# VH-VL binders against q9nrl2r1430to1533: the designs that were tried, part 3

Target 1, 104 residues: q9nrl2r1430to1533
Amino acid sequence: GGVHELSAFEQLVVELVRHDDSWPFLKLVSKIQVPDYYDIIKKPIALNIIREKVNKCEYKLASEFIDDIELMFSNCFEYNPRNTSEAKAGTRLQAFFHIQAQKL
Key: E = the ipSAE of ESMFold2; O = the ipSAE of OpenDDE; V2 = 0.75 times the mean of E and O plus 0.25 times the DockQ between their complexes.

## First folded at step 5 (VH-VL; framework fv_iluzanebart)

Design a10 (at its last look DockQ between E and O 0.66; V2 from the best seeds 0.00; counts 0 for: pae E 9.7 > 2)
Fold by OpenDDE, look of step 5:
Structure a10 (fold): chain C 104 residues (1-104), chain A 122 residues (1-122), chain B 107 residues (1-107)
Amino acid sequence: as target 1 above (104 residues)
Amino acid sequence: EVQLVQSGAEVKKPGESLKISCKGSGYSFTDYWIGWVRQMPGKGLEWMGIIYPGDSDTRYSPSFQGQVTISADKSISTAYLQWSSLKASDTAMYFCARYDYYDSSGYYFDYWGQGTLVTVSS
Amino acid sequence: EIVMTQSPATLSVSPGERATLSCRASQSVSSNLAWFQQKPGQAPRLLIYGASTRATGIPARFSGSGSGTEFTLTISSLQPEDFAVYYCQQYDNWPLTFGQGTKVDIK
């Protein structure tokens, strides 16, 4: 995408980060704290990684950006049971994302 | 270019308070862990603690827990290390450093500040 | 905490020779092991992470090996600029811990 799309990606990431339910997604899960995480999740990703990709202009299509965000949520729901705070936060943040993504 | 620039050398007396700084530039400050390492004169490296400026998640070495405070001001891309009451034994070089996570979510320092020399003597 | 022990304390080698530095962990750290180089008056520099991966810009003469509790840093042909202190560091568990360092000096 062009400069306009890049700015849109940047802004959306900012909005996701500022959301109250972003806390499970701000940074990669620590292997120290969750030793089995990377045995289960094979494509780890977080908002800091996605922001880095945006800053480096690695997303050429909006679909690529969206795919990474959806992967982030998919990972959360794969690892965390539905009744966890992480999964609940993910559900709310994903809903927010889907609304904002329509503006892309 | 990623840079960590630390505040200047400090000469203090026992009992005085001190806050030294580490300013990051050339990268997204909120998206990387930043930590502090002590090196006493002629000695090795000691991990003190780490902070994630994005959410202020902070971890201390047990040896430094309660002895120092690590903080960050993301609005100016600056991390801090502070003492409420210095001791002569706090005399050392203090390095700040950024942790790389991109490849393994590991905690290894990839960029370092130039160090801040703190001298505490009566 | 996981105690990292380096050996030898001092390693004297001639330019062009191979240098082999050892780092032992008190318990397994998997491959979560980094090596740093520090020259007098300078900040440490990352050499190796993940036990065996060279950091960006690090010469090929530096290599890391090992896993679990035993690790090795090898300098295949020591250059004048390689005389320094080398530290290993584990990042497998809190708190993160450094070895006490190995000084590589000129024979």
Scores: ipSAE 0.653, ipTM 0.903, lowest interface PAE 0.8, mean pLDDT 94
Fold by ESMFold2, look of step 5:
Structure a10 (fold): chain C 104 residues (1-104), chain A 122 residues (1-122), chain B 107 residues (1-107)
Amino acid sequence: as target 1 above (104 residues)
Amino acid sequence: EVQLVQSGAEVKKPGESLKISCKGSGYSFTDYWIGWVRQMPGKGLEWMGIIYPGDSDTRYSPSFQGQVTISADKSISTAYLQWSSLKASDTAMYFCARYDYYDSSGYYFDYWGQGTLVTVSS
Amino acid sequence: EIVMTQSPATLSVSPGERATLSCRASQSVSSNLAWFQQKPGQAPRLLIYGASTRATGIPARFSGSGSGTEFTLTISSLQPEDFAVYYCQQYDNWPLTFGQGTKVDIK
């Protein structure tokens, strides 16, 4: 897309960041806090990076934006067992994202 | 052009409070960790702690836990280092520094503030 | 915590000579090692990160090598502006730690 799609991407990212369950996704996982994370997750991504890509108009297709958001959740579920606070937050935020993304 | 500008030198007495600042410009302030480093007169560098201004996630070196408070005000792109009760042993140069991710490995200092000299004497 | 030990404490060299500075970690830090230069009255300046990657604007005479526990900074032909204190810093594990520094003096 164009300017209309970029405004929609901006709105979606703002809504994701404001969501109570965004806390595991705001920034890249710290290697200091989680030493083995980058041994397991090879394509790390977070909301701050996605927001910057939207601001720089780096998404040419809505599918590219959706792919980055879904990669973010996939990384969470790959690293964290389903019973963890991180995975539960990811499940709820992903459900919220799917509802908002239907408007694209 | 990334810049970190620190507040000016301070002369204080033991028991007084102090808050020194580090203002970031030329980059997205909330997207980078800011660390504080102490250098005592004639000595080397000591890592004190870091803060992520985007969510105020704060980590302290065990040596400084409970001795200082690290905070940030993202609305004015400023990080702070604060003492509630200064000691003469707090006399030192204090630097703020920005951390960057080159790879997924973590935190190295790519830009430094000019330093704030704090002198505590009676 | 990971203790970083630098040697020698002071290195006396003439301009144009090669300087070799060592940094040892008490446990493996992989390649998560940075080198900084500090001149009197100034903030530290990043030279090398990732053990061997030169930071932007750093002259080619500075090179870093090593991994695990043993690291080296080499200045292949010292210039007058290179007389300073050099620090290594590991960023592999919490807490982040610095070596005690190596002072490079004019002989």
Scores: ipSAE 0.007, ipTM 0.623, lowest interface PAE 9.7, mean pLDDT 88
ESMFold2 (binder alone), look of step 5: mean pLDDT 90; pTM 0.914

Design a9 (at its last look DockQ between E and O 0.73; V2 from the best seeds 0.00; counts 0 for: pae E 8.4 > 2)
Fold by ESMFold2, look of step 5:
Structure a9 (fold): chain C 104 residues (1-104), chain A 121 residues (1-121), chain B 107 residues (1-107)
Amino acid sequence: as target 1 above (104 residues)
Amino acid sequence: EVQLVQSGAEVKKPGESLKISCKGSGYSFTDYWIGWVRQMPGKGLEWMGIIYPGDSDTRYSPSFQGQVTISADKSISTAYLQWSSLKASDTAMYFCARQDYYDSGYYFDYWGQGTLVTVSS
Amino acid sequence: EIVMTQSPATLSVSPGERATLSCRASQSVSSNLAWFQQKPGQAPRLLIYGASTRATGIPARFSGSGSGTEFTLTISSLQPEDFAVYYCQQYDNWPLTFGQGTKVDIK
C-alpha cells in the first residue's frame, strides 16, 4: 500500500511485540530446543521477520501483511496442543490483533 | 544499509580484562541474532556464541562456555564480547556477524570489520 | 557437534578455469549450508546460503549444490578477484560450525 498503510503495519507490529502474550512469537522457534518443529511447520515466521519485511517494504498489499500475521498464529495452533501456554498466548494475542487491525 | 562497526584493535597483557564492541546500524538491532566468531592467526573461523538483543537470549559454543561473556545494550544497538582475564592464547581476530533466517535456520549475512586483540607479556 | 570437512586444503587454478570445492558434514544438515569468501585482512563475505541460493550481488559464476552431507561450490570461470579462502558453514544445529577452509591460489 501507501505510506500511511506502511506506517499502520509498523504501528500494529510494535503493539503486538509490546503485548504480554507476544513471548512465543518474538523470534523463530529454536531447532535445537524443539527438534521436530521444522518437520511439522514448513512456513515458519515470527514478529521479528514480519517487522523486517515491513521495514524493507516487502508487503505490497495489506492482505499480504495480514496473511503473514495469521500464518504466525496458524503455525502456533498447528504445532501446539490447545491447552499449552503457547496456544493460550496465541489465542489472546490473535484476539488483540483482530481488535487493533479494525482500528487501522 | 546494514553495517556492523567494531571497536578498534587492542594490545593487552595476560590477566587484564577487555570488552570489545559491535554497533549495528541500518536495521532493527533487536530483531536479529548477532554472533561472535574467532579467527586465530593463520587459522580458520570458530563460532563463539550468539545473542538475541531483543530479550538477551544468549547461547555459547561449548568450547567458549565460561571463557567469555556475550552481552548487548539494545538502547545503543551494541553487542559486546568480554574477558575477565585474558590469556596469550586469546590473541586473535574477532568478528561480529548478524544472522538472518532462511529455510529452517539462521545464517550469517553481514559481518563487522573485525577487532584484532593481541595479548602479550 | 557437526564436523565440517573441506577438500582440498589448497586448490591451484588458472584464471578462466573452473574451480570445484567440496564440503562434507559429519551428519545431515539438510540444505542449511552457507559458503563464505575471505580475502586477506578482510571479513568473510556471504556467497551462498541454503546450499544453492546466491546472496544478493554475488556473480552468477558462483554456484552451490548438494544436500544432506555432501556439498559443492563451483566457480565456473575464475577471475583475479576470486583468489581467496573459502569456508563452508552449517547452520542446521548449534553449535554452528565451519569447515577448515579451502585456499584457491593462482596456478
Scores: ipSAE 0.012, ipTM 0.686, lowest interface PAE 8.4, mean pLDDT 89
Fold by OpenDDE, look of step 5:
Structure a9 (fold): chain C 104 residues (1-104), chain A 121 residues (1-121), chain B 107 residues (1-107)
Amino acid sequence: as target 1 above (104 residues)
Amino acid sequence: EVQLVQSGAEVKKPGESLKISCKGSGYSFTDYWIGWVRQMPGKGLEWMGIIYPGDSDTRYSPSFQGQVTISADKSISTAYLQWSSLKASDTAMYFCARQDYYDSGYYFDYWGQGTLVTVSS
Amino acid sequence: EIVMTQSPATLSVSPGERATLSCRASQSVSSNLAWFQQKPGQAPRLLIYGASTRATGIPARFSGSGSGTEFTLTISSLQPEDFAVYYCQQYDNWPLTFGQGTKVDIK
């Protein structure tokens, strides 16, 4: 049900945030620090934004929640070369997410 | 309802230390930047700096770097602005404000009511 | 830093009249421009962000336009409660900077 799913989304976000490889994803990328980021990434998203959406019950389906998380990783891999710390962290975190998402 | 409530007016002497506060409520405090803005008497607004309570990432305006310290205690949803040694020229109204994201930048969407700091001998 | 210049310094307008406020940036700030209203003894209130998007609860008589270096805040029909100081602010580059303000008072 919806309430159970909401709780599951909340818990998964908490687990993602607490993961050691969450640092690239905790908040939106700063334009000041990365001036060209938003020229490349058109749908920016981060765990804090996803958490807010969960708290506001904006996800009606698990697929919507999963789509946002996958978008977050997609953005990371689109902007960051494979050998960067961000991309490496993203790879590990995404693998973790895929395992946890099976519980949804 | 999003609210930022600041600590009360301060009357201080030059050389004294001061720490004023800004408490957020009605939203996830750790998910939004909190900034400080100075307004000297009869003057305009000056951006001082900003902090992300979620990880304490802090950034200062060059004009205020080393002049003040911005911090946050996310456990009580409170941001702080402090001076180690006040000057008369620090006399001003100080506002805290929440920053939200839009179009690859951040804008102040909610403001505290302001804290008046008066520094005089 | 990006210098924001507002004009005029003071704008005297009669109730019901149209008010047009200008804000110029020393370099392009794209659409990362906000407008604030401030009344005596109060905190600034967000009116417009993204150069042209009205904040929640802001009356339709307020509108923002422009991009790059030239921006305009328009009050289509000035109401008594609209007499205040208005600030523009860029959030495109570090550090964030405000215009010096335009005071809208009664003619």
Scores: ipSAE 0.014, ipTM 0.669, lowest interface PAE 8.4, mean pLDDT 91
ESMFold2 (binder alone), look of step 5: mean pLDDT 91; pTM 0.924

## First folded at step 6 (VH-VL; framework fv_iluzanebart)

Design b1 (at its last look DockQ between E and O 0.03; V2 from the best seeds 0.00; counts 0 for: pae E 12.7 > 2, placed apart)
Fold by OpenDDE, look of step 6:
Structure b1 (fold): chain C 104 residues (1-104), chain A 122 residues (1-122), chain B 107 residues (1-107)
Amino acid sequence: as target 1 above (104 residues)
Amino acid sequence: EVQLVQSGAEVKKPGESLKISCKGSGYSFTDYWIGWVRQMPGKGLEWMGIIYPGDSDTRYSPSFQGQVTISADKSISTAYLQWSSLKASDTAMYFCARQDYDFWSGYYFDYWGQGTLVTVSS
Amino acid sequence: EIVMTQSPATLSVSPGERATLSCRASQSVSSNLAWFQQKPGQAPRLLIYGASTRATGIPARFSGSGSGTEFTLTISSLQPEDFAVYYCQQYDNWPLTFGQGTKVDIK
């Protein structure tokens, strides 16, 4: 698309991506790096996919957008034990998201 | 300097067994995956499988599962590819390659052996 | 498996000209995409990994771009030593898969 003012969804995705704790969520988990990931996680999602859906205007309601973000975190906590760097990053990023999502 | 040196060319007959080698040097051999790639005459590259010498974790392409055996001897920094019974269709160049890692990019093949030519004919 | 499709099959370019090679994945491979160069009788050489990161020792005239399913390798000014076959490869999913290759020859 062309240059335009970012929607609330677009702005929030940008803020999430720029966050220091976004690294586990930027893209889908590689089956090579984590062979058993997709045996456990049945609805994989990542910020790059969510960004694409935002760009395509696939979210009609804020709740739909929030559901995908929450799914992303849920997947992280389902696969990663609490003491892992991924889970800790997810915890902090989710807290940040919950604050920002109040603006939606 | 990282190097992968493969064994020499082989000329075999159908039904014969064969084991070719790939020796790594200039790096910690047990810390990187080693893969095998087939290239039939005049054709493209085909991934066969990969092994982690540190614990011998081995994974095959479905097309090559049960057709070849990949192994490693970490005591001499060497990976192997072997056939129990060669076919004429196994005639090809075989490359080994090291898989390195980048935090953002994941795993990728950065260094390659010079290749081993295997010719199978009656 | 993820099918990688390269185009064109053959690209004829004059020395000093720009060469643009395309690689398409049948499904998203994120940025887990590498480009290799292979000359006759030689092993493949890594050019680009992570879709856009130039490997060590690779000249600046080589650049990679793209993500998801569409990727491009660009040679800004073709040198005599650049005439070769180029392969893209995804390393996002098992099994690893290569494109069928693009031959860059001299016009």
Scores: ipSAE 0.019, ipTM 0.692, lowest interface PAE 6.9, mean pLDDT 91
Fold by ESMFold2, look of step 6:
Structure b1 (fold): chain C 104 residues (1-104), chain A 122 residues (1-122), chain B 107 residues (1-107)
Amino acid sequence: as target 1 above (104 residues)
Amino acid sequence: EVQLVQSGAEVKKPGESLKISCKGSGYSFTDYWIGWVRQMPGKGLEWMGIIYPGDSDTRYSPSFQGQVTISADKSISTAYLQWSSLKASDTAMYFCARQDYDFWSGYYFDYWGQGTLVTVSS
Amino acid sequence: EIVMTQSPATLSVSPGERATLSCRASQSVSSNLAWFQQKPGQAPRLLIYGASTRATGIPARFSGSGSGTEFTLTISSLQPEDFAVYYCQQYDNWPLTFGQGTKVDIK
């Protein structure tokens, strides 16, 4: 809700971006390189987009912010088989996110 | 087209400081990681570290942690590699390289600078 | 860290022949494996990414295969301009690591 909550979202996004397992999530998937992705994933999202939305105060509720982060992981797990490097990175980053989110 | 243009060759003495540069053009500089790779004379490639200029997130190879500083100035689309006190063993070719992202293939170096030869001797 | 081991260290091949270069990872890197070519005095050039996808502008004689821990670069009909050092590089996890290189030399 308030300014302090938005500052916490910004710090959490920065921590996610800096995490070693953030590499699959930093930017939107390339339509040219993975043209089928957008036929499967209808609500694409990435950390750079989420960070921009925090900076522009586009999240009205904390749940909206958390939903975008969880959507990001859900997309990863939907598109990738679980034994891929992308899915494994997603699992580790999601675990880190859950720990950090408990502190909010 | 994507280009990475590095600063020119350097001849230095041990103990001197040095900051070499890598200027990116033809793409959105803040949206791609820039890595630094060392190649000692007659040797292979060693990844030193990488920076995301959009937020200055910087990661170092353990072998280079504390030995160099990687930075970027996004206002002029330039990444830097810096030593506070050069050693003779820092004599090498230094490359910058951009990482692109592919969902299936992950991050990979797609474009390289021409290299900067750094010679450190008495 | 993930150790990348290339073999052989040097490969002597005649023009027109097939060259086969091996790269092994100390743990699975899935398909997050790239191959680079480097000629003396030049920057590395990306040949293959994703273990098997040729980069833009790379001739069809270059092909990559493998996944997990075992990878191969094949040059089906070696040309004079292909004599160089070849490096594999994993980008599955930090720190990024290169193999030590395979020099393809004229026989």
Scores: ipSAE 0.006, ipTM 0.572, lowest interface PAE 12.7, mean pLDDT 88
ESMFold2 (binder alone), look of step 6: mean pLDDT 92; pTM 0.934

Design b2 (at its last look DockQ between E and O 0.05; V2 from the best seeds 0.00; counts 0 for: pae E 12.8 > 2, placed apart)
Fold by OpenDDE, look of step 6:
Structure b2 (fold): chain C 104 residues (1-104), chain A 122 residues (1-122), chain B 107 residues (1-107)
Amino acid sequence: as target 1 above (104 residues)
Amino acid sequence: EVQLVQSGAEVKKPGESLKISCKGSGYSFTDYWIGWVRQMPGKGLEWMGIIYPGDSDTRYSPSFQGQVTISADKSISTAYLQWSSLKASDTAMYFCARQDYYWSSGYYFDYWGQGTLVTVSS
Amino acid sequence: EIVMTQSPATLSVSPGERATLSCRASQSVSSNLAWFQQKPGQAPRLLIYGASTRATGIPARFSGSGSGTEFTLTISSLQPEDFAVYYCQQYDNWPLTFGQGTKVDIK
């Protein structure tokens, strides 16, 4: 209903999406591109899913929002070795997130 | 063989509570999401919500948030859908369904229960 | 939510003919699109996932195509057992959403 100032969750998601290291996290991993991903990752999540949840006010607590973001990073580190571009991007983005999350 | 077996048909009155079940077998129940889908008489499919039995993480459709409760008992490989107070408009077929192990970036249902018919009338 | 719109509402075809069903998303769902078949009194059955991948046991006459916002389910040669209602479903964003269905009946 109308244009309003972004909530803290909305702002944080926007900042995460706009971050240079967001590319591994914008969408759910493609099975076509990564055929074995879902053999390993049981609870897939991505920023587009989290954004949708924020838009629909599905997060009642900051902890719930943080849990989904942390799950997103956890999935990345579980699947990707530390020397991969995805893991490196995830490490940087997570550090950024942790700084921003202190404002929640 | 993967199977989802749902509880039997229910005939209820408005205001009554109800809890229907979906039992999974032939696979590791805690490793797959399981969801509920409503189908009103002569209508299409509506996604209600989904639960991960491994940790009971539950996601609802906004249309059903607060209207129903989805839960699971992993000790008996069973998922539940319940109402605290039924309405006539809750009359529908309710299906449970499992997420595919080999997801294509997400949440499609590969195996389905046979459905539970819920009839609510005065 | 992402609105899925199927067309036509009803498709009348003769056995052996080609059936083409359309599904449109209100916004891009990439290839996170599934097709289901439902016969009267039965639960839906998964036909296609990832927009174009046939589920296990699904006959080759069923094929899916498309990406983004436009998708198509094709039945190359309709068999008697194929007369049913078909639903598309996106799983790109919460909440998961189904199309309203296309009924394929005998001409």
Scores: ipSAE 0.012, ipTM 0.639, lowest interface PAE 9.0, mean pLDDT 90
Fold by ESMFold2, look of step 6:
Structure b2 (fold): chain C 104 residues (1-104), chain A 122 residues (1-122), chain B 107 residues (1-107)
Amino acid sequence: as target 1 above (104 residues)
Amino acid sequence: EVQLVQSGAEVKKPGESLKISCKGSGYSFTDYWIGWVRQMPGKGLEWMGIIYPGDSDTRYSPSFQGQVTISADKSISTAYLQWSSLKASDTAMYFCARQDYYWSSGYYFDYWGQGTLVTVSS
Amino acid sequence: EIVMTQSPATLSVSPGERATLSCRASQSVSSNLAWFQQKPGQAPRLLIYGASTRATGIPARFSGSGSGTEFTLTISSLQPEDFAVYYCQQYDNWPLTFGQGTKVDIK
């Protein structure tokens, strides 16, 4: 990637964070609050971590950025039953992400 | 620059209520847990409980459950510790601290407020 | 509840000497251990997290080691400003718990 691609990653992350359904994804799941989470989810990721990686230019390819965002949603669906508020928010935010990502 | 600034020292009588504050600045207040730690005179540190200001999720150490209320007002980036009825045994220094997360290491306190001395005596 | 036990309770060390502080957990906390320094009249200050990683701005004379149930904090050459009480804290499991502290007195 280039400077325009990195700016697009930052803008997309900002739009995700601003979305009403971002609340389950803003920070990493607390091991203290959810002690079994890290027994099930081996590659945890969250929007604050992704934003830091964009700021530090750690994504060399758009696919790497997209993979982290999709991993975030996959973790949500793996851990949370589909009828939970977390999974429903994940479904809506993922749909929003797919629409916004088409604009890259 | 991350800062946690606590309200000033308090001198109270048993039975009175009290609410002390911890104002965070220099970071996204709603994205970190804020914990409260008690230090009784001449004693060590005791974890009291923690709040996530983003959604007000609040957890207490079993030793402090029912003795205090932890709350936050995210509109002014402030966490609170309050008693409905103080006891002489509540005399202590109270610290707020931001709880950071490192996904391979769990949670630890990275920034501390300056402390609020609460003295409860008749 | 994981009990954290520190030893010794008080350590008297001459300036320039090495100080070694011990912390033992009642069950494994893997590397989820932090060390704090508290000087008289001040808030605690984070020194080490993850058992061995120095926090930003902490002098290189402070080092941590250990995993599981046994941990050490080493101050390789004590300075006058290192007079303080040192606490270990586990964050592997809830509730979070501190050791009772080791007071380091400079002879």
Scores: ipSAE 0.006, ipTM 0.557, lowest interface PAE 12.8, mean pLDDT 87
ESMFold2 (binder alone), look of step 6: mean pLDDT 91; pTM 0.924

